# Miniprotein binders against q9h3h3: the designs that were tried, part 104

Target 1, 235 residues: q9h3h3
Amino acid sequence: EDGFTAEHLAAEAMAADMDPWLVFDARTTPATELDAWLAKYPPSQVTRYGDPGSPNSEPVGWIAVYGQGYSPNSGDVQGLQAAWEALQTSGRPITPGTLRQLAITHHVLSGKWLMHLAPGFKLDHAWAGIARAVVEGQLQVAKVSPRAKEGGRQVICVYTDDFTDRLGVLEADSAIRAAGIKCLLTYKPDVYTYLGIYRANRWHLCPTLYESRFQLGGSARGSRVLDRANNVELT
Key: E = the ipSAE of ESMFold2; O = the ipSAE of OpenDDE; V2 = 0.75 times the mean of E and O plus 0.25 times the DockQ between their complexes.

## First folded at step 9 (miniprotein)

Design m6
Fold by ESMFold2-Fast, scan of step 9:
Structure m6 (fold): chain B 235 residues (1-235), chain A 85 residues (1-85)
Amino acid sequence: as target 1 above (235 residues)
Amino acid sequence: SPEEIREEIEELLEKAEELLEEAEKLFKEGVDPRKALELLMEVFKLLWEALRLAEKLGNRELLERAYELIRRAWELLLKLRELLK
């Protein structure tokens, strides 16, 4: 159970968005340069605020890889926030359905598969696998947190452009598994991130939509995916 | 004891609210948004601890106070992100 650790990490993650990013952009950079870039910026060594002994002297919020077909669309986050305030004031029940409708109305559709790993070789290896899948076109975009000042786990986020497209979300899970990732994954729509929906939310909403657990046999895709909100197995 | 936990929660909430008000003032005045962000990160640390203890204690009043401050803090965080990204 992540308890309030997920909330602490989420606030830090949003703060990190405001600092510079290290980006490999496959839309403008040849795929042949990826291995050298990964060797230069392993996430276990890139420091959040810069350090003489690290690859970076200046702060880095995120290390990211953009796929060749990646087209970012954040939607109307300000409109979403205003509508959220109105919804809370209206007395209308706050449910996964009402949040989904707010997200659709304001085009805040992106979401992400999350994995948390300790700093070290396994994190760097997992990130390299994800980055190659992005550059090869099996995934659209991904980012990983740098090493925190106080240590602790780092997070890899693998994005899909539309959380309401269940098939697309499940295809991303399959591509992550095909890249050799075996750890627990959870899927969170960005609307939940922007509105601060975490474990201890006052509306008792499940903070993630799906979880994926690796399995060696039985699943055609190498994983079991659970719909967290309805507690029903999808695979 | 329950009484000691209640006092700890109240101290955490009071400290968080003071820092949050300072961060909100800096944002409103357009002064030092990076300091506002630093204060806000400290506010979240205090509020998550207060929420954990209030949930353990089962005190609805303290839980509601923690949730309201978290709502305000998150609203400011998102506004700062829109400003500084």
Scores: ipSAE 0.509, ipTM 0.779, lowest interface PAE 2.0, mean pLDDT 87

Design m60
Fold by ESMFold2-Fast, scan of step 9:
Structure m60 (fold): chain B 235 residues (1-235), chain A 85 residues (1-85)
Amino acid sequence: as target 1 above (235 residues)
Amino acid sequence: SPEEIREEIEELLEKAEELLEEAEKLFKEGVDPRKAKELLMEVFKLLWEALRLAEKLGNRELLERAYELIRRAWELLLKLRELFK
């Protein structure tokens, strides 16, 4: 069930993209309104499919905050998918390097730091910290899942625009830590998400590029970052 | 029994393929993308159960059939998602 559970959760996350989002857009809304918006829509209380007893009566796929400079670019996902099918048919090895080139060719460069938290105060507090960092310009964009009908952990996704830009990915980690986040973080490029690369993938690829663990004292960035692709500590 | 579990897997796979074909038809015809999404989510639910049972049974052929339908369903889910942007 291990690998399959991750695949099913991925399908649910993809389906959530198709439902309405609750968005605080700092490009059009004053930063002074953020605290009221966060109080109105705490992620531990917003339900996935709506409920009269929750803040929403209608389905919500994601709760998101867009930074003032945010400019979305998903790349050519259709071209990526076609090239992926061709690569699998070609008999050539499927490696992190070939997927990286596929992503670059089709401009599918975005990626995200992921954190999984149980519904409750710690989730809402973490999300508020991330949302403030986005509105203040330290992060570009973030989203958090609503509460599932069955319960379970919720996910906060903090996006960067280019997973091949190591310094940019590490700067996002530093900003997340500066916002008071102490839980485990993993970084996943969206190309892996679109191609269905999860823990038990057929090609035995590591499904995350980086892992960040909170470190008290000693680290300038507040965390210890491991490059999972190259098996190297970055600190 | 293994025989009863095999029959259960076969039923799950048949139902999933039927719903997947309906979702694919809706997508090709450009009609009711919300219903196509709902059918596809039910397909994944059926295939998740089929995969779980096939792994426990140790039946490689049924496992491969479940993976093939999941691959097909995932491809459609990704295409459908692009329409909702």
Scores: ipSAE 0.459, ipTM 0.742, lowest interface PAE 2.2, mean pLDDT 86

Design m61
Fold by ESMFold2-Fast, scan of step 9:
Structure m61 (fold): chain B 235 residues (1-235), chain A 85 residues (1-85)
Amino acid sequence: as target 1 above (235 residues)
Amino acid sequence: SPEEIREEIEELLEKAEELLEEAEKLFKEGVDPRKAKELLMEVFKLLWEALRLAEKLGNRELLERAYELIRRAWELLLKLRELLR
């Protein structure tokens, strides 16, 4: 069912955070080892719950690459959760603006560019490009979902540290495009992820802030970026 | 029939609430967080189906009950994720 597929995938993604991750950490591992690691763990072959026939025998929640400067900061998620509960019981309108204020108040600022690809060579090639950009310092951190038992599209998430920093969000889009990525990208702040804002949310909020479409020979940055909340072209 | 669909939704909501309460108890007692996670994933499956049927039926009461259980389940899932990452 289309109406709740996004919500189910979102719940699965949050559950995946709790399982072991396969990580290439550029803070402690030489960049020269990346190609061998990518060949050992192609996301189209790594299975969510493990299989002797796959690269992993044990469950894997995410496959991730950390850049040299990566410093995780989730902010005050507990305070955000309490404030969200209070907002829902207050009767105040729930809008992108009120969620933005909650995120700023509790320093829950990270966000991510998302791309969804079918399992196969194109997914593995896209992930390799993103992983190299992270290790080379053009992006900060990224992760990709493993293959689900029943198939379906996999997701690559490319993180930025502050969704309110529009220039930083746009710079990440440029770096993704420079890595050879041509598919549709959407940007989602982690505050929406933590609060469960997905396609069929009861508040009728748009679940993403930005959309990026590849543009051959168009803009200097190689893409057209739309601010979905304000319906404004940024590039 | 609408009556049979309503009964199906009520059964899904009852099963989901029972499993959710078990997961909440495990979390509160600090025992078997992996079991609590497994229970929550089953809760979501039941609640997505209940929500789909309630929306199709156009029943406001059942929709609100499904949304409330989804809210509780999501809050617990986020707490478990913060605990286990």
Scores: ipSAE 0.575, ipTM 0.810, lowest interface PAE 1.7, mean pLDDT 87

Design m7
Fold by ESMFold2-Fast, scan of step 9:
Structure m7 (fold): chain B 235 residues (1-235), chain A 85 residues (1-85)
Amino acid sequence: as target 1 above (235 residues)
Amino acid sequence: SPEEIREEIEELLEKAEELLEEAEKLFKEGVDPRKAMELLMEVFKLLWEALRLAEKLGNRELLERAYELIRRAWELLLKLRELLK
């Protein structure tokens, strides 16, 4: 499946966080300018390290759209990391519940729906749909990776502000589906990313809390969502 | 053979550790954090290939060694991210 590849892309994504971002910020930019911005910076053509022949001559880590109500809040990542190190040293059990409690205590609550698509028209079309949903207020914030030197799939990340708010997570899934997205989606809390927990971790924790699969006619929501933590289908 | 795969995994882990140590040294000395980042990306590539092969081989020792180096690499990644923002 996508798990292993997703973890590889996650490390590259963290490196990309350090480079400049191309941002459409709906808090300060009129929505009427979005279509021109999307045409100027299609993710299939924006190169990771810049190229005179691409839309960018300089490195770009991420292409992002901020919604009107977007308020960045990473929480206390430093406190989270210190508490995590103390927990490992204590010898106490490391479980999903323990990580959830550390995240709540340190306000590291954000999470994201991930989708991986090959460079090309379908990626650009999917990103345009997501970007419009963000600017129109159905989603809060999203970003997409630029095209890597060696090719491969690109990732679209759609963030929610609180992974413990199941209704909010499911509403984001519905909005993504309403934007025309039909590929597999997986949801990962940022707490797992900050603690370096990936698919093959020594604690046998699954960093994916939810999976969403597109379904025609079956679900009224347009998707079937699995709760990985409780191993139960929600839709 | 299983022995040849084991040797391949050990070579990947050894190369990853060497590059990781170089990246850690650059970070500690405050020299060229961008180069440290480049080395770290190569470290992750090597470690995930080692992890994949160790899982296929079913070798617990090599799997644990890969896990520990990945943990160490992630710690450096978080420190570099903080420094370069």
Scores: ipSAE 0.069, ipTM 0.471, lowest interface PAE 6.2, mean pLDDT 84

Design m8
Fold by ESMFold2-Fast, scan of step 9:
Structure m8 (fold): chain B 235 residues (1-235), chain A 85 residues (1-85)
Amino acid sequence: as target 1 above (235 residues)
Amino acid sequence: SPEEIREEIEELLEKAEELLEEAEKLFKEGVDPRKAYELLMEVFKLLWEALRLAEKLGNRELLERAYELIRRAWELLLKLRELLK
């Protein structure tokens, strides 16, 4: 997305974290119940602030699926914020490397593959595929935004636990492709989200670390992945 | 005109700062964190419009003012997120 739209959507996503979530938690719910849950809460129909005509009467921030092995760990976000303020005050250059070191020091290591889709059948189908991959153990956790009041694209986020683990990031991409997803994917570490690094950021940093493009039957893994920070192809 | 755009940016920045200060006060007093976050959503809406116009105008001073308010708003949003979730 372009700079200003991405910043608007990022802040909306952060705010959505504070509202109730609709969660299918495979740690406590049998996998056999997933199809009924997906039919009850298709993301194209669940509204952000509730609507008599939608599956929800109350606000919903996110629709999420937790895998059996999912163990949430946001790290030390408060320590990260304090260190970030100190870094900005210090006058030292702000680079991908310095942000990576802040993330490691404060254990803010999670990241996510992002895909943006218009409301409708394709979104619901893509989400169902991702949700099944999570419940079956190929992915750890995922969430999708509800339908916005004004309309517009919705986002599916597929998380990995450590953005510095390149192989883990690539394995998640492969699992997304195996679920039938063919659209463009970008990977963003949560440290960038917490620190407000988006397309129009003050420091002119690339807001994503990786980009995945579907290969039309050419690649064994189904995609070509580019390391955007270093401008190097990984697959 | 460029002057009309400048005036619009100034109005957006002033309104955003007023709402941001109200949200910061609510957070500090602990009286209504949900209202504070609702105010922040309006702050961000105003600030991104200001940022878009300042970029189009090419005015560095207004662009920097927008970025500083976005930084303050973002820091408060993170604190509210931790408090509410």
Scores: ipSAE 0.114, ipTM 0.538, lowest interface PAE 6.1, mean pLDDT 84

Design m9
Fold by ESMFold2-Fast, scan of step 9:
Structure m9 (fold): chain B 235 residues (1-235), chain A 85 residues (1-85)
Amino acid sequence: as target 1 above (235 residues)
Amino acid sequence: SPEEIREEIEELLEKAEELLEEAEKLFKEGVDPRKAKRLLMEVFKLLWEALRLAEKLGNRELLERAYELIRRAWELLLKLRELLK
């Protein structure tokens, strides 16, 4: 829970990107096959490094669903990294504005809503709801971590194309809530993830742009969204 | 004691730097990127423990050395991810 837990999770997530993924790709796979795929690969049972007793015998980094209209654009991550190295050695101040500018310049605009859930039926149910929303077109793409060897919470990541598009970010939150998700959500731009900027970073940057909390008996959105950078309620 | 903690931090930093240099060499030579990844994950474990102890000790110089090694390790991790994704 302290300063280094987020660093552990960030490094593990980056390492997971390099291992094989289990993907339901709605661009090439009929939507009618989704329910069978979800039953075959529940995230609470898929193990990170493989196990004869799990659905996978080989390592799995992520379990993902790509929407029918999903068009991946990670931008120029190599150019972003080179600019980041130059910035760190330049002595120039590292601020949210500087990182936003690097992200825009290199077209690294994607970001994600994060939710952390314990392994079990609630996680599998939440993932199934998110996956259906992706296949039905309410969300673009999502992924969930497999079960770690040591246990602990798993993470569902729901991506948006452009973290600077506030309306798009809020629309994704609404779709997540419509899928029945009630837990705390936090939104992080991928530029912070790629550059290793997490909660207890040395530059005192807040990598979380938005927080979403479920609201009982509320509006159609079903949540209160806070802009963490400006400390303003958006809903 | 503070002296024993300092020695432990120095040993962690030294081992982390040796493994990091090996991982950097593997990456530069284009050899065994999976081994480079495994070495980097071990480097991070050593460096996070070094950071924890350096913060406890309140030693600015050791803290900065740990952060510099983490910076190098993270930059290599991102390069490996771009290569292996």
Scores: ipSAE 0.503, ipTM 0.787, lowest interface PAE 1.9, mean pLDDT 87

Design p30
Fold by ESMFold2-Fast, scan of step 9:
Formats: C-alpha cells, structure tokens, sequence
Structure p30 (fold): chain B 235 residues (1-235), chain A 84 residues (1-84)
C-alpha cells in the first residue's frame, strides 16, 4: 500500500529531484546532437539507481530536454508551503479554487501533461517524439522517469509555464498530438505536486485538471480534451 | 432542425476557440489592442452559442460556451491590466 500514500509518493519525488539528471539542453547544445543523445539514453534502459549493464552506472532522477527558450520559474515554493500549512490549521475549506489562489499568490504556476507508459519501444518512441518537439520549439521542456528497479510504468512529463493560461495548456496538448502521441494524457498543476495532492488525498480533490484522448478520425483537432473539474468536453 | 442548431452551435464554439488562440498569440506578441478586438468578437460568438444552446436545451454545449466565456473574460482582464 506504500505506493498509494501521499508521504511515499512525495518522498520518491523529492529523491528523484535531488538525484542527478541526464539533460539535453537546447540552449547550449546543437539540435543536431539530439538523435545521438536519445540513442545513448533510451528511458526504458536508463536505471533509477544505476547499473554497470545500463547506460548509467550512477543514480538518475530524471531524463530531461530543455527547449531553447526554456526559462525555469518555480515561483515562491517556500511561501506556498508555509501558506498551505496555515490553511490546513485554519479550518478553512480546501478546494480547487483555494489551491489555485495559493498558486497565483505565490507564482507557482507551472503544470504538466502526464503520460504513463510501460518500459519498451513505445515509451522510447514517444519520448523521442516529445524531445524533438521540445528542441524544435513546439514545447518548452519535458522529462521522463528512469526505469525503477521494481519495474512498473514510467512517466513522461511535458511542462507548460502557467496552468492558469488555459489556452496555453491546450496548445501544448495539440503540440503533443502533432508529435505523434496517441496515448491518454492528463494535466496536473505543479502546485498539486508540491503540496502532495495525489490520487488518494484526504480532501477528495481530483489531482488533474484536464484529460486528453486521441480522437480517431478527428485529425483537424487531434484530440478530445475534457475539463475534469467541470466535467465538460472542450474540444 | 435540432441537428442544424447543434451544428451551428459547434461551428460558433470552434470559431470562438480559433479566435481565442489568435488573441492569446497577439497578446504574447505585444499587440494587445488587436487581441482585445478579437476577444470582443469571441464574446459575441459565445453569447449567440449560449442563446442557441438554451433554445436547443443542450446542457453540455451551454456549459462549454459558459466556460469559454470565462476564459475570454479572464484573458480580457489580463489584457486590460497590460494596457494600463
């Protein structure tokens, strides 16, 4: 049951963020080097804690690609966490609107489209498509988890700079679809991640704002996007 | 007739969405006056979509139009802040 506790998931996320990352940084590396880098570090083969038989002998927390225009802005995460503790002790209702307000106040605005895939060819192919879209400027930044020792699905995260910029979130979905991705996507604001809001949370909040499904025959739009909070199809 | 009204609503919503993306692009590229003009057109399209969705009794299309109005109004507020 450890895989379903907020404390366990938060601890895993912190460990991954603190461990070294394998990064292709398009701000400093020529785009022509991307295909060789992708071949050297396929996410299905990169191991979380290192293995002499894998591409990495040392721990890897994340494999990431930064776009040419990528400018990280995490906002005031410390202020967000302090305000969150104050909110919890205040007895005030904890709702999506309250979390949105905290995020705006503390400028913790980034969010991400998530896709979960089993280790193998489909994962590596999807990651290569996303990485090329980032380097070509259609997406801002992305990362993929390395293979865990226990196995299980890996996650690709495609970031947008402002989850309150709803049209920007939908443009990222379109760019992901244009890159050839056909699997289910869900969108989660980073404020939920920083505050430990996962599937099973005590406030019964849906941890995702949007869901995107590839639309067969709907090539003009590429996908059907559902607003999870309002239960309304947007496309 | 009901199917024709549904198609008209969907066409209005698709046009509104196209103009919302164009307005956002103009906003980011530093043309807030043109972005505001497009947002005013978006609001007119969405008001007509609401009128037709209410006439049709289609709650899903009505809610979709209401959400897009909220998005247009938020973008318009951000534009008005930039113009000050």
Amino acid sequence: as target 1 above (235 residues)
Amino acid sequence: SPEEIREEIEELLEKAMELLFEARKLFREGDPEKAKELLEEVLKLLEEAIRLAEKLGNERLLKRAEILIEWAEELLRRLEELLK
Scores: ipSAE 0.443, ipTM 0.805, lowest interface PAE 2.6, mean pLDDT 86

Design p31 (at its last look DockQ between E and O 0.01; V2 from the best seeds 0.00; counts 0 for: pae O 5.2 > 1.5, placed apart)
Fold by ESMFold2-Fast, scan of step 9:
Structure p31 (fold): chain B 235 residues (1-235), chain A 84 residues (1-84)
Amino acid sequence: as target 1 above (235 residues)
Amino acid sequence: SPEEIREEIEELLEKAMELLFEARKLFREGDPEKAKELLEEVLKLLEEAIRLAEKLGNERLLKRAEIFIEWAEELLRRLEELLK
């Protein structure tokens, strides 16, 4: 019932976004340089706050790869937050549909597939696969968290530009699977993150829209995708 | 049999999904007329899937078909605005 965990997660996410990022930008860097960059900055070795013994001596918030066609658009986050406060005071019901409408009105449409992996070879291998898919144009943008503590999992985030483009969200899942990823994936629109809506919220909203599980010899797309809100299997 | 009807519904839904991806691709590539033709085919497949799911009494397959219809209708609406 205590909201401090959600507040702590939001504060840490904001700090990571504000700290410097290590970026491979395919808009300005030749694709031939990617393998060397991945070897220099394996996410299992890059430390969150810097260490003379790691690849970085200074804090790193995120390690990211931008695709050749990447065009950042966060929308009107300030307008979204103001409208959210107005909605809460209006007495109008707060539902997934109302939040979706708010996101559309303020152009806060991005979302992401999330995967959590322990530090080590499997994380670095998965990140390399995702990074290559981004540089080759199958995915738009991705980032991975640096190593924060002993035994802690790291997260790979693979972004889509519009969570209301449901087919685009499913295409990203297929591209992640084609890159060799077999772990559990969950999809979350950024609107929920900007509004501080996490798993246990007072409005009983589910910020995770989709869940993807790898299946051997199953779907031609390589996964089973569940629509979490409707509890309906899509593939 | 109920099992044969279930398999028929699943085949219709799988075909509809394939055509939805193709229609979206054509729309993004600047072929809205062909995209519209595929979306009209998608809607016919989904209407048949709904008819069979209702007859079978399978609420989950019915809901899946309804979700795909919503997706197809939203894309078709955007497409028709562009073609006007």
Scores: ipSAE 0.456, ipTM 0.808, lowest interface PAE 2.4, mean pLDDT 87
Fold by OpenDDE base, look of step 10:
Structure p31 (fold): chain B 235 residues (1-235), chain A 84 residues (1-84)
Amino acid sequence: as target 1 above (235 residues)
Amino acid sequence: SPEEIREEIEELLEKAMELLFEARKLFREGDPEKAKELLEEVLKLLEEAIRLAEKLGNERLLKRAEIFIEWAEELLRRLEELLK
C-alpha cells in the first residue's frame, strides 16, 4: 500500500467511526447468541451504506465485538496532538522513540493487529474465529470494516491495550493464530493513526511496528513475528 | 513557484487532517455543532488545496484532496442529518 492508499483508508476509517456500529458486547449479551449474530451480520454482506438487500438498512461504520474485559480508554488524544504540533514546530528530530514517548506521556497506548481480506467466505470465517476468541476472553476487542461499494479488501482490527507491551502484542498474535488465521498480520499503534503517520510520511517513519507471518512447523506460536523498527525476529 | 505551491497544498492537507480528527473527537464527545463548524473549515481548506493542485497539475495531490473533501462532505451530511 502506497501512502495514498493508507491516507484514503485512514479517512474512510475516520468516517466509519461516526456511523452506527453493529456491536456484539459480551459484557451484556450471552455468548450463546454469538453464532446467531455472526449469521445475521456476516461482514462480507454488511454494506457500508446499507445497500438494498444487505443485512443492514442503515449505514454501518464498523462491525465490532467487545470482550468481557474490554474497557474503552483512548487517553489524551487532544494533548497528544497539541504536543505533536509543538514538536513539529520545534524542528527537533522525530523518531519512533519520540512517538513512543508522546504516546506514553498522553496515555495513548492502544494498538492493533491488522489483516486485509477480500470479501467472501474466508473473511467471514476469519471474523467468526476472531469474534469467538474475543467472547472467550483470549482477545479483548476486535472490529471489521463493512463491505464497500468498490468491493475492495475489508480489514479486521484486533486491538491490544498497550503497543509498548511486547508480550501483550505477541500474545494477541498467538490468539489470532489459534483462531485459525493464517494471513499476514501487521501491527500498528493508534498513536500513528492519530498523528497522521502513514506509509511514505515525511519523517520516513514506518507505521507498522510488527509483522507476523504464519509458518507451518515453526515455533510454538505458529507465526514468525518481525520487529520492523529493528529488523529483528521476536519468535 | 511550483515547489512553493506544492508545499502550500501539503500544509493545507495536513491542517485539514488535523481538523478532521478534532471534528471526529468533538462529535464523539457530544458536540456536533462544533464538529460541524470544524468540518466547514476543513471543506474550505480542501477547496483551496484542490484549486492549487489543479493549478499545479499535480494529480496525486488533487486526488488526495478530493478524497478528503468527499470524506468531509459525507461527515457534514451526517452531522446535518443528526442535527435536524
Scores: ipSAE 0.019, ipTM 0.436, lowest interface PAE 5.2, mean pLDDT 85
Fold by ESMFold2, look of step 10:
Parts: C-alpha cells; structure tokens; sequence
Structure p31 (fold): chain B 235 residues (1-235), chain A 84 residues (1-84)
C-alpha cells in the first residue's frame, strides 16, 4: 500500500532522471516564448515514452523550467555517499540530526516542495503557474513528470537551494501559493534521495521536513506550514 | 482574558515572522545594518511572546516563539560571518 507505492514512485523517478528532459531555460531563451512552449508541452499530454499522437516523439524523463537566477550546486555527492556507507557499518545511531549534519558537511543542501496531481487541466494549469513564477524570478527551478500511465498521479517538484535556510524554504512555499496552487505540498531535502532513503526505509526515518496546506483565513501568506520534526505550525 | 492574551501572542509571532523575512531579504540584498535592526526588533517581539506564552501556559505558542528565536539567531550568525 503506502510503503509499496512510495518505494515504486521513488524508483521510477530515479529512472526518469536518466532519460532526456524537455527544458525551458530562461537563461538562454526569451521569456516571450514561454506561453508557446507551455501550450506545446502540457504535462498531461507529454508522454513518458513518446507515444504516437504525443507532442513528443521520443521518451521524456522530466519537463523542466530553469529561471534566470538558477545556479546549480550539487555539492559533494560522492563524499556524502562514502560517509553514509561508513556510518552504516559503524554501529552508530542513524537519526535525522546525523543526516542533516552529513548534508551540511558535504554541501548537499538542495531540497524540493512536491505536489501530486492527476493528469488533466488542473495539472497543466498548476504547472503553467509554476513555470511562470520561475521565469518571473519568484522561484528558481521546477520540474514536472510526464504522463507515464493513464490515471496515475504526476508530480511537480519546486526546488530550493538550501534546506537549512528555513526562511528561504518558506518563501518558496509562499511563491507557490501566490501562483494559485491550493493542493497539499510536502518538502524533502535531496540528501534523502541521494542516499536512497524513502518513506519505506529500514531506519523508519521521515524524509518530509515540512507540510504546507492552503489557507486563506489564518495567514497573509496563504498557507499553514507544519514543521514535522517539532510538530509546530510555523504560519 | 486568556483569549485576548493568546491573540496578542499570535499577533506578535505574525509580526516577528514578517520581520524575519524582511531581514533575510535585506541580508541577501547587502543591507546588513538594516537587517540587524530588524532582527533586534524580532528578538524583542519574541521575548514578549515568550513571556506571555509562559504566563498563559501555552506550550504550542511557546515552542513556536522559541523556534523563531533560533531562526533569528541563525540569521544573525550568518550576518556576522558576512561582515568579517
């Protein structure tokens, strides 16, 4: 059920990372071309494998938008993975605190807000809003999965560059809400993904740091954000 | 009344959050003197929020205020590093 679903979704996301991506790069492409690109490649119609009748003739792993201010910084992923292997054989406790410290030490600091939507107009409209926010500079980079199977949910990932910059993570949530997004958001640091730590893991760790729920009446920011580690609403 | 005290704490926390975001913006835009001024104001608001939350015995609001203090202190540390 939940463990089965989360584990399989993570494996499929990893496989998609290796396939070609459809990218709108605002650093090299005029912003005036965005609307045409969005109309040509709606995520509900771009197929994972390039089916006949699709806007894409070849397989697509992800559809992405890079903002003008996007500056990639992957950090020392190899050093992180080596330190993780050593930690697992050491007998020392594995806690959220030790994972945070590994990420800091190796400068693997990126993370992402996630939302899951069924294929259709709602997904395409949400993606268009996010893509515009990226090109306009309110967000730095986002991606959305293509349609892999009929009826399955697709995911939009909105990245931040430093999960320890908690105000920056919350500012990204605010920008997502300002783009008209009302669904549940969850925030996951990339360190968990690079180490293969998903919802169903042998340490029973929870890779989600924050949950954001849309709310008009409680905050000018438009959301209620729960800090999962401290069980405290921040907004 | 307890309800009025709770509402005052929430107003203090809301204002502290707004100033935290503004201070972070100023820090990233290279105005560290103004950012420091805002963080000093944030800490004053949070100390009052903590005083009232302790008086009311409201652990949820107390915990939230303490988290915001940690955020303000972290931003001050980053600001100090920038000004070395």
Amino acid sequence: as target 1 above (235 residues)
Amino acid sequence: SPEEIREEIEELLEKAMELLFEARKLFREGDPEKAKELLEEVLKLLEEAIRLAEKLGNERLLKRAEIFIEWAEELLRRLEELLK
Scores: ipSAE 0.403, ipTM 0.789, lowest interface PAE 2.7, mean pLDDT 87
ESMFold2 (binder alone), look of step 10: mean pLDDT 86; pTM 0.839

Design p32
Fold by ESMFold2-Fast, scan of step 9:
Structure p32 (fold): chain B 235 residues (1-235), chain A 84 residues (1-84)
Amino acid sequence: as target 1 above (235 residues)
Amino acid sequence: SPEEIREEIEELLEKAMELLFEARKLFREGDPEKAKELLEEVLKLLEEAIRLAEKLGNERLLKRAEIWIEWAEELLRRLEELLK
């Protein structure tokens, strides 16, 4: 997010959300079809705006897998945005706790574990592991970005339904580790995304709530999780 | 020794974490009474961890235990609402 403004990042995110998605929906598609779908649409090969040489000829905003029990609930995003505007004009302090309260009030509760990987075998392998965990019911839903025109790292987002259910956030981390993922993970509530809280924001807020690092030979958990806001190791 | 006390605190925190995840699972699966029993045990383990961390003077372990207590108390409050 070097050199990009919050406005530019928000515009890119909105464009990706509005463009078509490639979706494996386990609620309507047999799990036996997943491996063929993953082979057809490896994220390192799917291009953001389409290319005759890629699996897609048209734009793709996201590649996603929905679990059998997935039930989306975005909450009251309009009410959240109105309350955020009022908070900013009030001059009252903007803190992680204040944002948490806005999210609870407007039921904008979802969040996600993020991992950034370069295009290639490791990205495709990681995505396949996550997708299988989603279809098997160990995770609820996940998406991965397509390959950008400029290149650079791609992001896998693994969602939880309620970031205030902190134990649920940590259980998702454990499931990601059990799927064979060893890279750095960070957790971001969707309320931060809707309100434009990115790296180097004007309020000096950490853009993520948790950081997870892989650990060999430790507890059965398989990771060390840091609470970013309090700078405290949880595991 | 300080090292033995640190190891005891870490064992208490590990046990409390295991029971917290089990309590949350029971809560989600519709057994709030058993979840509450596990949470009461979790709070006892975390209070002992706090006592030892204060005695040891380890601020990081103290803060970790305090956060876990906050999370356990939040889950307990949600359970009490359901049990009404």
Scores: ipSAE 0.236, ipTM 0.674, lowest interface PAE 4.2, mean pLDDT 86

